# Ledger of designs, part 16: VHH binders against q86b00r158to499

Target 1, 342 residues: q86b00r158to499
Amino acid sequence: PRNSLQRAIDRLKNKFGISLKGSFEEEFYLIKKGDNNNSSVASLLNSIEKLDHGTFANYHSLDCYGDILEKITNALEEQGLPIEQLLSESGSGQFEITIDYTDIMEACDRHIIVRQTINSIASYNGYIATFIPKPFDGLVGSGCHAHLSLWDTNDSNLTPDANGECGLSLVNQFFIGGLLKHSKSLTALFNTTPNSYKRLKPFYWSGCNVSWGLDNKESFIRIPSSPFSATDGCSNFEIKTIDHTSNPYLAMAGIIHAGFDGIENSIAPPPPTSLFDQSVLNNQLIPSNFEDAIQSLKENHYLCENIGNDISNAFIHVKLAENKILKELSDDDQILKLLELF
Key: E = the ipSAE of ESMFold2; O = the ipSAE of OpenDDE; V2 = 0.75 times the mean of E and O plus 0.25 times the DockQ between their complexes.

## First folded at step 4 (VHH)

Design g38 (framework vhh_rezetamig_d1)
Fold by ESMFold2-Fast, scan of step 4:
Parts: structure tokens; C-alpha cells; sequence
Structure g38 (fold): chain B 342 residues (1-342), chain A 129 residues (1-129)
């Protein structure tokens, strides 16, 4: 599917002289291995809770996450991957690593390497790193948010315009219009398991509303505000719904083709949405399950043809078969099976 | 399992005090591992941290709001509350209650972050006459 992304990149560049740059925010849980902690979901959660208790009681001496995080970041940096941020994210035992902004193909390549490195270093040091979208019912989910911007052939950022809506240029607004038009179909490429849809719900920062807006984490497209008075408009936009079950090359190819449609057909997005209007947010949601998402993709001849009919058909066939198997399992058994895959 | 729910009036008159309560269910507010806080988003603006409280009663407030904000905890009712005095139209926002943990470090800024673990659905508060 890397070739599918290259074709999408080439199409956008050849027609409009536009390229994408981006980065991913990698969210994951770290779980200390023990004799029983991979036998049940309750055992995994108990392991996280025990580490949380130890860290709080005497976090200077008992903070086991500091050592493993240092090993992970050192391994990433030794591979030439510049780390921009490392944070504890919203879930107990959950972390986020962000790699520096780069060309979109390289960003996707880096995403694969980062996940492989985190899994390998964690495993070697007695931890389970998990990228499952919603491993624990009561805790927040894990995504891989994409930050994106549009650039011209002279390496100038085309994203900002201080006089534009939400500080965005007209071309970027059209790109977003395309993304929102195709949002239901893109969801199939972004969120490929039944578990993915337990994460995608209103009011949990997942971005499941078919909308866009300034600093609105409930919107499918979030526009980060600038902290600097010297910056004219917003330098990038964010898609939060993508999770680690996606193929980043297919997801990004879909994004580019959807944005292309927006630019080519001058598709204005709807007015930006604030968190005040909860009725609009509730009425305009992306699909709540994979079957509805995949049906939207099947009906989207534009995306399927541009991604490549053979690739699209193979994706649909494989993912429907995988979801059928997963749905025959209890929710907890699905988590245990997904732990072997992600 | 754990759920947080905001409650309070959706409309407040200018100069009055906004009062919101967060009810915690499916877990104890007396947890030694977490802080309990309030965050808001005004229309067309970013998220703003208001403040948070530990179950002992220790409070931490946004300096820009410090003179108007009081956060309190009632461990017997498993609730914590926000009072924001002398409200104006600028206080119109969606208000969220949240469970927070101080555990992260931002390499770029060199600051510790409070990770938001669970949050309520949010409640829209409009300040208008």
C-alpha cells in the first residue's frame, strides 16, 4: 500500500503543485509483565493499577516508567528519529510520543518504525506495549493522531491565512471540505476493528463528529490555535480518529484523495463547530461500527478507484473477514486476541 | 466503570456566581492517585484549565482565574464543585469536570502535564441577561 500513497502524493503534486507534511502522535499503554497479566483483561488492568499505586506512594524510588521510557526514547533517537514530545497521556499507564514533522511518506515510514521500536524495547525490558484502540472499558483509548499541513513546490506552508476562517487558507479549507465529505468512508481506513469503535464516542476527545473547528477535540478535523502573536493563522490541522489498526499508507492515501476532491471541486466545508452546539455534534457522527464504515467505503467509487480497485477490494475483503472472527469472541477475548496483533 | 457527570444551571446572569457540581460514580473520589478538576472551552477558543483539587482539599488554580474561582470537594457525597464569581459574557463556555494525574513531562517545554484520564460529557453555560 506504500505505492498507493506514492500515487496519491504524485496526483496532488502533478495537478496542484501541493505536497503534504505531517507527524503522528503515538499513544500506547505500558504494562509490566507478570505471571498472570496476559491471561485476562482484568489482570492487565490490575497490573497497571499496581504500578500506578507504587508510583504514587514513592514515585522517586518506584517509578518504573522512567527507566523504560528512557530506553524507548534512546532507541528511537539512535535510529535517527527526532523526538518532539513525550507525555503521560489521559490514561493511567498511557504515554504519547511525537516525532518531528516531515514529508508525508517519511512520516508514515517513521510511524511504522516507532511502533516496532516501542514494542521491541518494551518486550525486552519486561513490559507489554499495547496500541489497542480501547483496551480497558473505563479508561481512555489510544490513537495515532495525524498533524498535517499543505506545502507548495518552493517549500512554503500553504496552510495558514490570518484572514481565513479558523486562520486557514482557502485551499486548506477546500481540502478539509473534501475530508468531511469523505469522512464516513475514511473511517473504514482509519478504524479497522470492532474495538476501534468503543473508542470513537462523543465527549472523549476522539474526534467522532463530522465537523471541524478551532481547538475542538470532538471534531473530525481539529485546528490547533497558535500560541504566538507573530504567527499568521494556523500552521497545521489534526485528524484524531486514526488508530493503530490502520495501515498508515492506505489511511494517508485516502486523506490525500479526499482532500484532492475538495480542492478540485472547490468544496467549502460547513461553518466551523464550537463545543457550544452539542445538538449539531450529536446529529453528525462518523459511523459507530466497522460494518457501516466499510459500507460507506464500498459505495465510495471515487476513493476506491483512486486508491486502486484491487487494493480497495483486498482491504474490504480481508477486514470484513477479520471483523467476523473478532465479533465471534467476547469483548475481553477480543482484547486478548488484539494484544497478539497490536 | 468510572463516570463523571456535571450538573448546574445552563444560564447565568452577568455578575452572578456560576455553580457547578461533578458527581463521581463507579469509583472513589478519595483515591490517593488522582486530582479532580474543571476545564472549559469558550466559543471559538482553545481549552482553558480552571483548576483542580485533591481529596484532602488542596487546590490548584489557573492564575488568570484565581480571584474568582473556588473548587471544593465532598468526599462523603463523592462530589466536587466549582464556583466562579462575577461572571461576564466571556465566561460563556462548555464546562467539563475531569479526573487528572500529574505524571508526564513535555520534552519541548520542560513542564509537567496533568493527564486527563476520564471526563464528564460537558455542560454548556451561557452568561446572558
Amino acid sequence: as target 1 above (342 residues)
Amino acid sequence: QLQLQESGPGLVKPSETLSLTCTVSGGSISSSYYYWGWIRQPPGKGLEWIGHIYHSGNTYYNPSLENRVTISVDTSKNQFSLKLSSVTAADTAVYYCARLRKSGYDLKTGNYYYGMDVRGQGTLVTVSS
Scores: ipSAE 0.000, ipTM 0.148, lowest interface PAE 18.7, mean pLDDT 79

Design g39 (framework vhh_rezetamig_d1)
Fold by ESMFold2-Fast, scan of step 4:
Structure g39 (fold): chain B 342 residues (1-342), chain A 129 residues (1-129)
Amino acid sequence: as target 1 above (342 residues)
Amino acid sequence: QLQLQESGPGLVKPSETLSLTCTVSGGSISSSYYYWGWIRQPPGKGLEWIGHIYHSGNTYYNPSLENRVTISVDTSKNQFSLKLSSVTAADTAVYYCARVRTSGYDLKTGNYYYGMDVRGQGTLVTVSS
């Protein structure tokens, strides 16, 4: 899969002189190990609730996690990974770590190292770190949002244009047009288990609408506003739907080939939508289950050929088989099985 | 089932005070787990958090607006209100009231990130003479 990404990177660079940079926002839960943590989903949830039992917006939850978060942060910094952001969500035991942006191949490599480091440090210190997309009903899901930007061979950011739609350059708008055109097929690469689709629900800020817009958390492509957006334009765009069941190299290869199609064919995206725009309620949604997503990918000859037919066919075959096995399990047993994997 | 509804004048003259009220239905504002807040979206721009209030009266304001903003809560009426003083054309925006939760905390800056659980439909406020 890493070689598929390299081919996608080379294709974009050789044809247009464009390179992709990015970073992932790593969302995960920390669960304190106990006598029967792995016996039921209820036991896992109870461990989170006990640790996070405090006043809403109270820093005591952060204090409870202070030592483990410091150890995770130190381990990441010691590996040369510059932490851009570390967020904690009060009352849920969920955290988000973002590493500073870099060339897209290195960003994918960092993504793997970050997850492995978090798992290792958590485990060594009496915690379970889990990256399952939707481990608990009633709690928010965990994704790995990608922040992406386009750059030229002189290391200039091609993403912004203060006079463009949402502060984006025309070339970036075409890249997004390609992403939206291929969004249903990309979903198969981004969200590869039945559990993934419990997270991908409208009105859960997961990015299910086949749309784009400024600070629109319901859009497949979110454009983060910045203090400089009026003068310099927006520095990056965000895809929120990606979760930890994806192979980051395949996900990014898909993104690059989709964006390439947008640029090559000058595919203008539809007008941007705001979070509160009524038209958002009538937008197309990405697939609501893996079977529909994989069917879209099977029908997408362009993506499959450019990723590589052997790789695409193997992915489709293996993931359909894995999903069939998972769907034979109860929802709770699926979570326990996914804990072994993520 | 919880619903929030904005009310107040849609037109305010420059230098005057913008005043909006949010009425909460289908749930109590006296919840210990939520804040009640205001956000706005100027034409062609992103969402901007204005501030929020806890049912006890404790307030949290956007530093860029804090000298002009007052948010108050009336638990007996299940309402909360926004006053924004000394308005200019730059304050023209769609204003939303929302039930607010802390969505995250940035360890480096000490800043909270806020998420909306439920929000009103929004009301356009134009600042013009």
Scores: ipSAE 0.000, ipTM 0.129, lowest interface PAE 21.8, mean pLDDT 80

Design g40 (framework vhh_rezetamig_d1)
Fold by ESMFold2-Fast, scan of step 4:
Structure g40 (fold): chain B 342 residues (1-342), chain A 129 residues (1-129)
Amino acid sequence: as target 1 above (342 residues)
Amino acid sequence: QLQLQESGPGLVKPSETLSLTCTVSGGSISSSYYYWGWIRQPPGKGLEWIGHIYHSGNTYYNPSLENRVTISVDTSKNQFSLKLSSVTAADTAVYYCARGRYSGYDLKTGNYYYGMDVRGQGTLVTVSS
């Protein structure tokens, strides 16, 4: 599918002279291995709670968590991956790593390398790293948020305009209009398992509303404000719904083709919504399950044709078959099966 | 009650190496959860992160200073140090040692998001003949 993304990149560049740059925020859990840690969901949760309690309540346990994080960050930097940010959610054993932005193809390559590196370093040091979207009902989910920006052939950022809506240029607004038009179909590419949809709930800051706005974490497209942005305007936009079950090359190809439609047809997005605006309520949501998302993709001839009909048909066929198999399993057995995959 | 104290010369000649030491008291630098680093503030300018080190000896440096900076740690003395080579008048600043937790760094804006929870009082270093 790397070739599918290359075709999308070439299409955007050849028609409009525009290139996409971006980065992913990688969210994951670290679980300390023991004799029985991976035999049941309850034992995994107990391992997280034990490590988390010891990590933040016991000084000795802080050393173990710090060591694994140092090894992960050192391994990433040794591979030439500059770390932009590392955050921990205290009390949960969950972490977030962000790598600096780059050309979109390289960003997708980096995404894969980051996941492989985290898994390898964790495994070697007696941990399980998991990228499952919602591994435990009582804990927060894990995504891989995409931060994106538009650039011209002279390497100038086309994203900002101080006089534009939310500090965005008109061309970026049209790109977003395309993303919102195709949001239900894109969800099928972004969130490919039944478990993905346990994470995608309104009022959980997951980006489920078919809307956009400044610092609005409930919107499908979030425009982050930054005290350190360029003098005028906003430097990037964010999609929060993407999780690690997606193929990043297919997800980004979909994003580019959707945005292309927005630019080509001058699709204005609806007015932006502020956090807690009454228009940002449950009535304007992306699909709540994979079957509805896939049905939206099947009916989206524009996306399927531009991604490639053979690739789109294969994706739909394979993912429907996988979801059918996963749904035969209990919730706990689904988690154990997903640990083999993510 | 953790305290950090800088020590070193207040005057360094151009082209020479600046050497500073930070002494940690009231706590140990052997914890893997914390970093130990150096930050400076030139006259009339904002804070600039120089670099930091973990108890393991792993170092991270400001790319603009990378070729001139060495930070080292001595866990037996509960100290860590900074060496900055080939100094010029532009290196005149108040230098601080600090402890913090890694929380990120924004290379694009030139600002760091490393959470400092303890800092030394600072020492003025003047580069002059």
Scores: ipSAE 0.000, ipTM 0.118, lowest interface PAE 19.5, mean pLDDT 80

Design g41 (framework vhh_rezetamig_d1)
Fold by ESMFold2-Fast, scan of step 4:
Structure g41 (fold): chain B 342 residues (1-342), chain A 129 residues (1-129)
Amino acid sequence: as target 1 above (342 residues)
Amino acid sequence: QLQLQESGPGLVKPSETLSLTCTVSGGSISSSYYYWGWIRQPPGKGLEWIGHIYHSGNTYYNPSLENRVTISVDTSKNQFSLKLSSVTAADTAVYYCARHRKSGYDLKTGNYYYGMDVRGQGTLVTVSS
């Protein structure tokens, strides 16, 4: 799939003189190992809940993640990965690490290394790190948000235009038009397991509306504003639906080919939507299950041909077979199987 | 050379079901690159898309007709068919079978537009008692 991404990068650069840069926001849970922590989903959840709801005597011992997080960040820095951000998420034991921007191929390589490093350091120190999109019912899901920007051959950011819609240049608007056009097919590349679709629900900040907008966390494309860039436009755009079951090289190849279609055919996106716009409830949604997503991809001859028909056919065949097997398992057994993979 | 040929009755009584079959020769319906559909032209009006089908059996219908339309495919016979139920005089038209490719996208509806690549010669269907 890495070669597929390289072809996509070359196509965009050779035709338009445009390069993509980006970074991933890595969301994950850390679960403390114990005698039976890996034997059931209930025991895994109990390990997280005990850290949140300690007795009064244990109240001041709740910062148990500081040491493990320091080890993870030190290991990432020792590998030459510059950490831009480390946050605690709304779920107890859930964290987010973002590595600084770089060329899109290197960003994908970094994504793989970051996940491997987090898993290795966690495991060595008595934790399970999990990147499963929705490991626990009632708790927040884990995504792998992509922040992306368009650049020219002089290393100038082509993304912003203070006079453009949502502070974006016309070329970036066309790129987004392509992304929205292909959003249902892209979902198959972004979200490859039944579990992925438990996370992708309206009103859970997952970005499953086929729309775009300034700071709109329900939109497939979110445009982050900056309080310090009011006159400069917006520096990047975000896709929130991607999760850790995706192959990042295939996901990014799909994104580039979709955006290319937008630029090539001057596909203007619809007017941006706000979170407070009642029409958000009536927007088209991305597919709610993998079978519908994969059917959209099967029928998307443009994406399949440009990614490579052999690669696309292999992906479709393998992922349909994997999903069939997963669906035969109980929800809890699916989680336990996915823990072996993610 | 790909050819599409419509077959079916030229006269249908009101309230009955219109049934048409399209036979494809010179190419395979099982191609992953194409959709197979029906369009019609009522007297004095423009072309109206009825629906189309992918070789897997997935169907896409004009919302105005979806409650009355069934399109099916038989890959072993290299044929696809249209059934339109509860016909009225308004269903009088020349009916064409066609091969389609994705040619555009409607962001508001989330649906592709399907350009007509090849079509049959058409068959006149009159709904009359």
Scores: ipSAE 0.000, ipTM 0.162, lowest interface PAE 19.5, mean pLDDT 81

Design g42 (framework vhh_rezetamig_d1)
Fold by ESMFold2-Fast, scan of step 4:
Structure g42 (fold): chain B 342 residues (1-342), chain A 129 residues (1-129)
Amino acid sequence: as target 1 above (342 residues)
Amino acid sequence: QLQLQESGPGLVKPSETLSLTCTVSGGSISSRYYYWGWIRQPPGKGLEWIGHIYHSGNTYYNPSLENRVTISVDTSKNQFSLKLSSVTAADTAVYYCARPRYSGYDLKTGNYYYGMDVRGQGTLVTVSS
């Protein structure tokens, strides 16, 4: 898959002189290990609640997790990974770590290292770190949002234009047009298990609408604003639907080929959608299950050929087989199986 | 079959406004998937992107021309138009309306380079008194 991404990078650079840079926001849960706590999903959820609600009414999640988070961040820094941000997402044992942006291949390599480091340090210190998209029905899901930007051969950011729609340059708008055109097929590369689709629900800020817009958390492509957006334009765009079941190299290869199609064919995105105007009646959704997503990918000859027919065919066959097996398990057994993998 | 056709005066006096219209046939200008634009070729020079417009009315202009250029769309007539003010002899060129295709960005000039996916036949505009 890494070679597939390299081919996509080379194609974009050779044809248009454009490179992609990015970073992932790594969302995960930390669960304190106990022999009984590993026996059921309900027991694991109870453990998270007890840890967060301590002995004092005002005991904060960061206070409970301070030592483990320090060990995780120290281990990441020791490996040369610059930490941009660390957040407590919900106060229920969920956290987000973002590493500073870099060239897209290195961003994917860093994503793998970050996940491995978090799992290793958590495990050694008596915790389970889980990257499962929707590990508990009562808790919010975990994604790995991608922040992406377009750059030229002189390492200048091509993403912003203060006078452009949503503060974006026209070339970036065409790239987004390609992403939206291919969004249903990209979903198969981004969200590869039945569990992934429990997280991808409308009205839960997961990015299920085939749309884009400024600060719109319901859109497939979100454009983050900043205090400088009006004068400098917007520096990046975000895809929120990606989760940890994706192969980051295949996901990014798909993104680059889709964006390439947008640029090459001057595909204008639809008008941006405001979060406050959900009554706009062209509300297309990404697939609600993996089978529909994979069918969209199978019908997308452009993406499959450019990723590589052998790689695409292998992905489709393997993931359909895996999903069939997972669906035969009870919900709890499926979560236990996914804890093995993620 | 999508066809674009330029129309407007072939002769414009210095300091006046150059006005051209593009008529789209065989397809709708109200497409969500395409921009509609203007590109010119001065005698003995390469193609120069002027600007383009999305169906919503949002416009993108070449920075070298942005203080003089206005592009507008009339969806009822399936047309889009170019106005270039304060023309000089340097504005003499063949003007094409087009559905543009991005081909690059030049940081030295601050210009985007666009190929033409579909274009009109072109119309020669001479600036002379």
Scores: ipSAE 0.000, ipTM 0.321, lowest interface PAE 12.9, mean pLDDT 82

Design g43 (framework vhh_rezetamig_d1; at its last look DockQ between E and O 0.01; V2 from the best seeds 0.00; counts 0 for: pae E 14.2 > 2, grease 24.5 > 24.2, placed apart)
Fold by OpenDDE, look of step 5:
Structure g43 (fold): chain B 342 residues (1-342), chain A 129 residues (1-129)
Amino acid sequence: as target 1 above (342 residues)
Amino acid sequence: QLQLQESGPGLVKPSETLSLTCTVSGGSISSKWYYWGWIRQPPGKGLEWIGHIYHSGNTYYNPSLENRVTISVDTSKNQFSLKLSSVTAADTAVYYCARPRTSGYDLKTGNYYYGMDVRGQGTLVTVSS
């Protein structure tokens, strides 16, 4: 998988002189282990601090988990991972950590290390960290949103253009056009479990609309605005739908090849959308289940070929098999199984 | 665990007023962190945002429905309600109550976006004579 990404990176650079940089927002839950050895989903849910979930950047949440978060932060910093932000997210006991953006390969490497570190520190200190997309019904899901930007050979950011749609350069718009074109197939790479699709719902900030837009968290691609966007353009775009079940290398390889297609063929994205635009609400959604997503990927010869036919085929077969097993389990058993993995 | 449950008649006659209530459990409607809203999905169509209310009584209504929609909150019962007047067949839909959040701000249009954390199971309301 890592080699596949490298090939994608090389392809983009060699053809267009463009490099991709990025970072992942790592959303996860921390659950303090009780004295009870009961590992049922209900037990875990009951062990979550009774905080008002859905409160972004809640200082109380940070205080309650201060000790463990400090340990996590220290561990990450000791490993040379520069933390951009640590936030309390919407769910009770839910947090987000973002490492500074870097070259996309390194960003993927960091993504893996960050999860491993968090899991390790949590476990050592009597917590369970989980990166499951939708660990509990009624609680906010967890993703790993990818913030991406295009760069030239002079290490200049090509993404921003104050005069472009949503503050983006034309080349970045074409890149996004490619992403939207391949959005169904990419979903298979981004969301690889049935549980993933419990998170991917309209109006849940999951980005399930095949669209893009400024600060639109319902769009497949969100363009984060800043106070400087009007003068300087927007520095990056965000893929909303990616969760931790993805292989980051394959996901990014898919992204790069899809974006490559956009640039190469000048695929303009549709007009940017607002959530309150009725047309957006009726727009095409990403696949609502893994089967549909993976079928789209199977039929996407462009992506499969460029990612690599062997690795693509292997991925498809393995994930189909895994999903079959997972779907045979009860909802709770699925969660318990996924807890072993994520 | 926060739960939302819609209640009300499943059948409304044309020109009458659709009335639904959402009962919130596992959390307080008086939370300063959340709005409380209504969404609907007509058969074969996408979701439509109806509006939302804050515990203070501040409301937002979809412009398409603004003249017909009233949302109210009852903090004593931990409930909020929807009234849609002068209904027609076009108002036939599954109605959901939800806990929305602000999703962002559109610098170009000056509009806010909304998402949600939790919604009810939905209730079908059919407008028929």
Scores: ipSAE 0.000, ipTM 0.226, lowest interface PAE 13.3, mean pLDDT 87
Fold by ESMFold2-Fast, scan of step 4:
Structure g43 (fold): chain B 342 residues (1-342), chain A 129 residues (1-129)
Amino acid sequence: as target 1 above (342 residues)
Amino acid sequence: QLQLQESGPGLVKPSETLSLTCTVSGGSISSKWYYWGWIRQPPGKGLEWIGHIYHSGNTYYNPSLENRVTISVDTSKNQFSLKLSSVTAADTAVYYCARPRTSGYDLKTGNYYYGMDVRGQGTLVTVSS
């Protein structure tokens, strides 16, 4: 997979002199361990609720989370991973860590290290950290949003153009056009379990609409606004649907090849949409289940060939088999199985 | 399937406006996935990108020509058009309408290198008194 990403990086650089930089927003739940012998989804949810509500929330829940979060952030910083942001969803047991921007291969490497570090430090200190996309039906899901930008060989950001649509350069608009064209196939690489599709629902800020726009959390591509977007253009764009079940190297290889198609064929994105636009009611959605997503990927000879037919075929066969097994389990048993993996 | 056809005068006087129209058949100009554009080839020179238009009317022009170029789209006629003002002998070229394909981006000049995915036959425009 890592070699697949390197080939994609080389293809974009050799043809257009363009490189990708990025970072991931790592969303996860922290659950205090109770009984190691009787793991159930209900007992896990009860542990979160006790930390966020009732006795624990009133007396010391912030102190408990503060201690574990400090250990996690210290461990990440000791590994040379500069933390750009740490956010707590107030009282929900859910957290988000963002690492500083870097070259896309290094961003993927860092993503793996961040997840391993969080899991290890949490486990050692009596917590379960979970990156499952939708571990609890009544609580928000956990994504792995990617912030991306295009750069030239002289390390200049090609993403912004004050005169461009949404403050984006023409080359970035073409890249996004490619991403939207291939969005259904990319979904198979981004969201690889049945549980992923419990998170990917319209009206839950997950980015299910095959669209793009300024600060539009329902769009597949979100363009974050900044002071620069009013005068100098936007510095990056965000893909919101990615979750922790993706292989980041394959996901980014797919993104690069899709964007390459956009640039090579001058593929215009559709007009940008706002959250309140009437077009949202009739917008095309990404697949609502993994089988439809994987079928789109199977039919996308362009992506499969460029990723590598052997790698693509192996991915498709393995993930279809895994999803078949998972779907034979109850929803709760799927969560318990996914806790072993994420 | 997709066919593009240029039309317009083959002779334009210096200082006047060059006007060309492209008619698209076998496909819709209202496609959300493509730009439509103009490319020219002066005698003895390579292809030069003039500009592109999206079916919504959004335009992108070659910086060296931007003050003289207007590209417009008429979705009801399945056509797009080029106007190039204040022409000189240097504007003598074969003009192609195209659904372009980006072949590269020159960071030093800020210009795109374009190939033609689908193009018209080309029309020679001579600028002469």
Scores: ipSAE 0.040, ipTM 0.570, lowest interface PAE 7.5, mean pLDDT 82
Fold by ESMFold2, look of step 5:
Structure g43 (fold): chain B 342 residues (1-342), chain A 129 residues (1-129)
Amino acid sequence: as target 1 above (342 residues)
Amino acid sequence: QLQLQESGPGLVKPSETLSLTCTVSGGSISSKWYYWGWIRQPPGKGLEWIGHIYHSGNTYYNPSLENRVTISVDTSKNQFSLKLSSVTAADTAVYYCARPRTSGYDLKTGNYYYGMDVRGQGTLVTVSS
C-alpha cells in the first residue's frame, strides 16, 4: 500500500509537476478504566456517563484529562511531531489532535505514529483510547479529516487563487472535480466498516453530500476560509469523511489518482454549495453502507488499476469478509471487536 | 464526436463590442463534468485564456479582461457566447471556443498553461477603422 501511494505521488509529479501535502485531524475518545476490569461496551459507556454528567463531573473530568493530554502531547513532540492544535469537547471525553502539515507520504507515516502514541500513553496511564468512527450512539463520531493542498516543484502552494471559485486555483478545482467524480468509490477506501456508516449521515457534519463549498461542513469537499481568503485565496481543502478504519496509504493513493483524473481530463466540479443552500432532500450522497461503496470501487476500473489490481482485489476481499463477520455481531459485540482493532 | 464551431463578425470597429457564438454539436453543453471557454491568439503571440462558464451560468474570467468580458450560455440552443466590449487593435486575434485542459507546466517559472481539450476551427476577428 505504501508503494502504491509512492507510485501515485510519482505519477502526479511526473505528469503535472504537482506534489500533495496534508495533515490529519485525529479525533478520538479517552475512556478511563473503571474500578473493575470490565471492558464491555455497557461498562465503558457507563464510565463515560459518570465522568461527563453535570458541571461538577465536567470540572473533575478536565482535571483527570489534563495529565494524560500533557503526557500525550509531550510524547508526540519528543518524536518530532509538531502539534498544530489540540481541542477537546468538555464533558464527553472526545479530543482532537492535529499535526502540522507536510508532504503526503510523511503525513501518512505521522498518522500511524500519532495513533500508536496515543494508544500507548493511554494504556500505560489507565485509559483506553478509541478511534472507532461511532463508538457510542448519541455521541459525536470520530473521523480523521484530511486537509490537503497542491504544491509545485518550487515548494509554492498551488491551491490558492483569490480570483478563483472558492478562492481556489483552476488546477485545484479540476483536482476536486476528479474527487467528486470518484467520491462513491473513494468512500470504500475511507470508511471500511459497518460502524463507519453510523457516522456518515446528513446534518452530522460528516461531509456525506457529493458537493463542495466554502466552509460547508456538509460537503464531501470543504474549503476552509481564513481572514485573508478574499485577498490571498484559500490555502487548502478538506475531506471530512475519512475515518480511522482506512489505510491512509491506500486512501491517499485513491485521492491522488482521482484528482489526477480530474486534472488530466479537465473535469469541472459543479458550482459550489453553501451550508444554507444545501438540501439533503435533493442532493446526491455518498453510499450509506459499505456494500454499496465497495461495489462502486469494484466497478471503478480506473482506480483499481492505478492503485494496483492485486492490492485492490486483496482489499476488497478482506474487507468484504471482515464486514460480513462484523455485521453478524450484536452492536455491543461489534464495538468491543472494533475496540481491539482501532 | 464532439465539435465546436465559432460564428460571428470577422471585423469590428474600435470601441464597439466583439460578439461571438459557439455552437456545440455531438455533445451536451449541460454536462456536469466540463466548463466551456473562450481563448484567443493575437498575431505573433501565444494563446490567451479569456474565460470559462459552467452550464448553470457561473463564470470565471481572466482578470486582465474581466471588466470588458461577458460569457453567457444558452442551454436550449446548446450554445455559449462571448462579448468583449470597448475593443481596440490589441484585441485583434484568432478566437477559439474550447473545452479547457491543462496544456503545460513551465519548470523555470512554475506557471501552468491552460488551453483546449476540444476546440473550434477558430475565427479571425480584426479590429480596425
Scores: ipSAE 0.000, ipTM 0.260, lowest interface PAE 14.2, mean pLDDT 81
ESMFold2 (binder alone), look of step 5: mean pLDDT 80; pTM 0.809

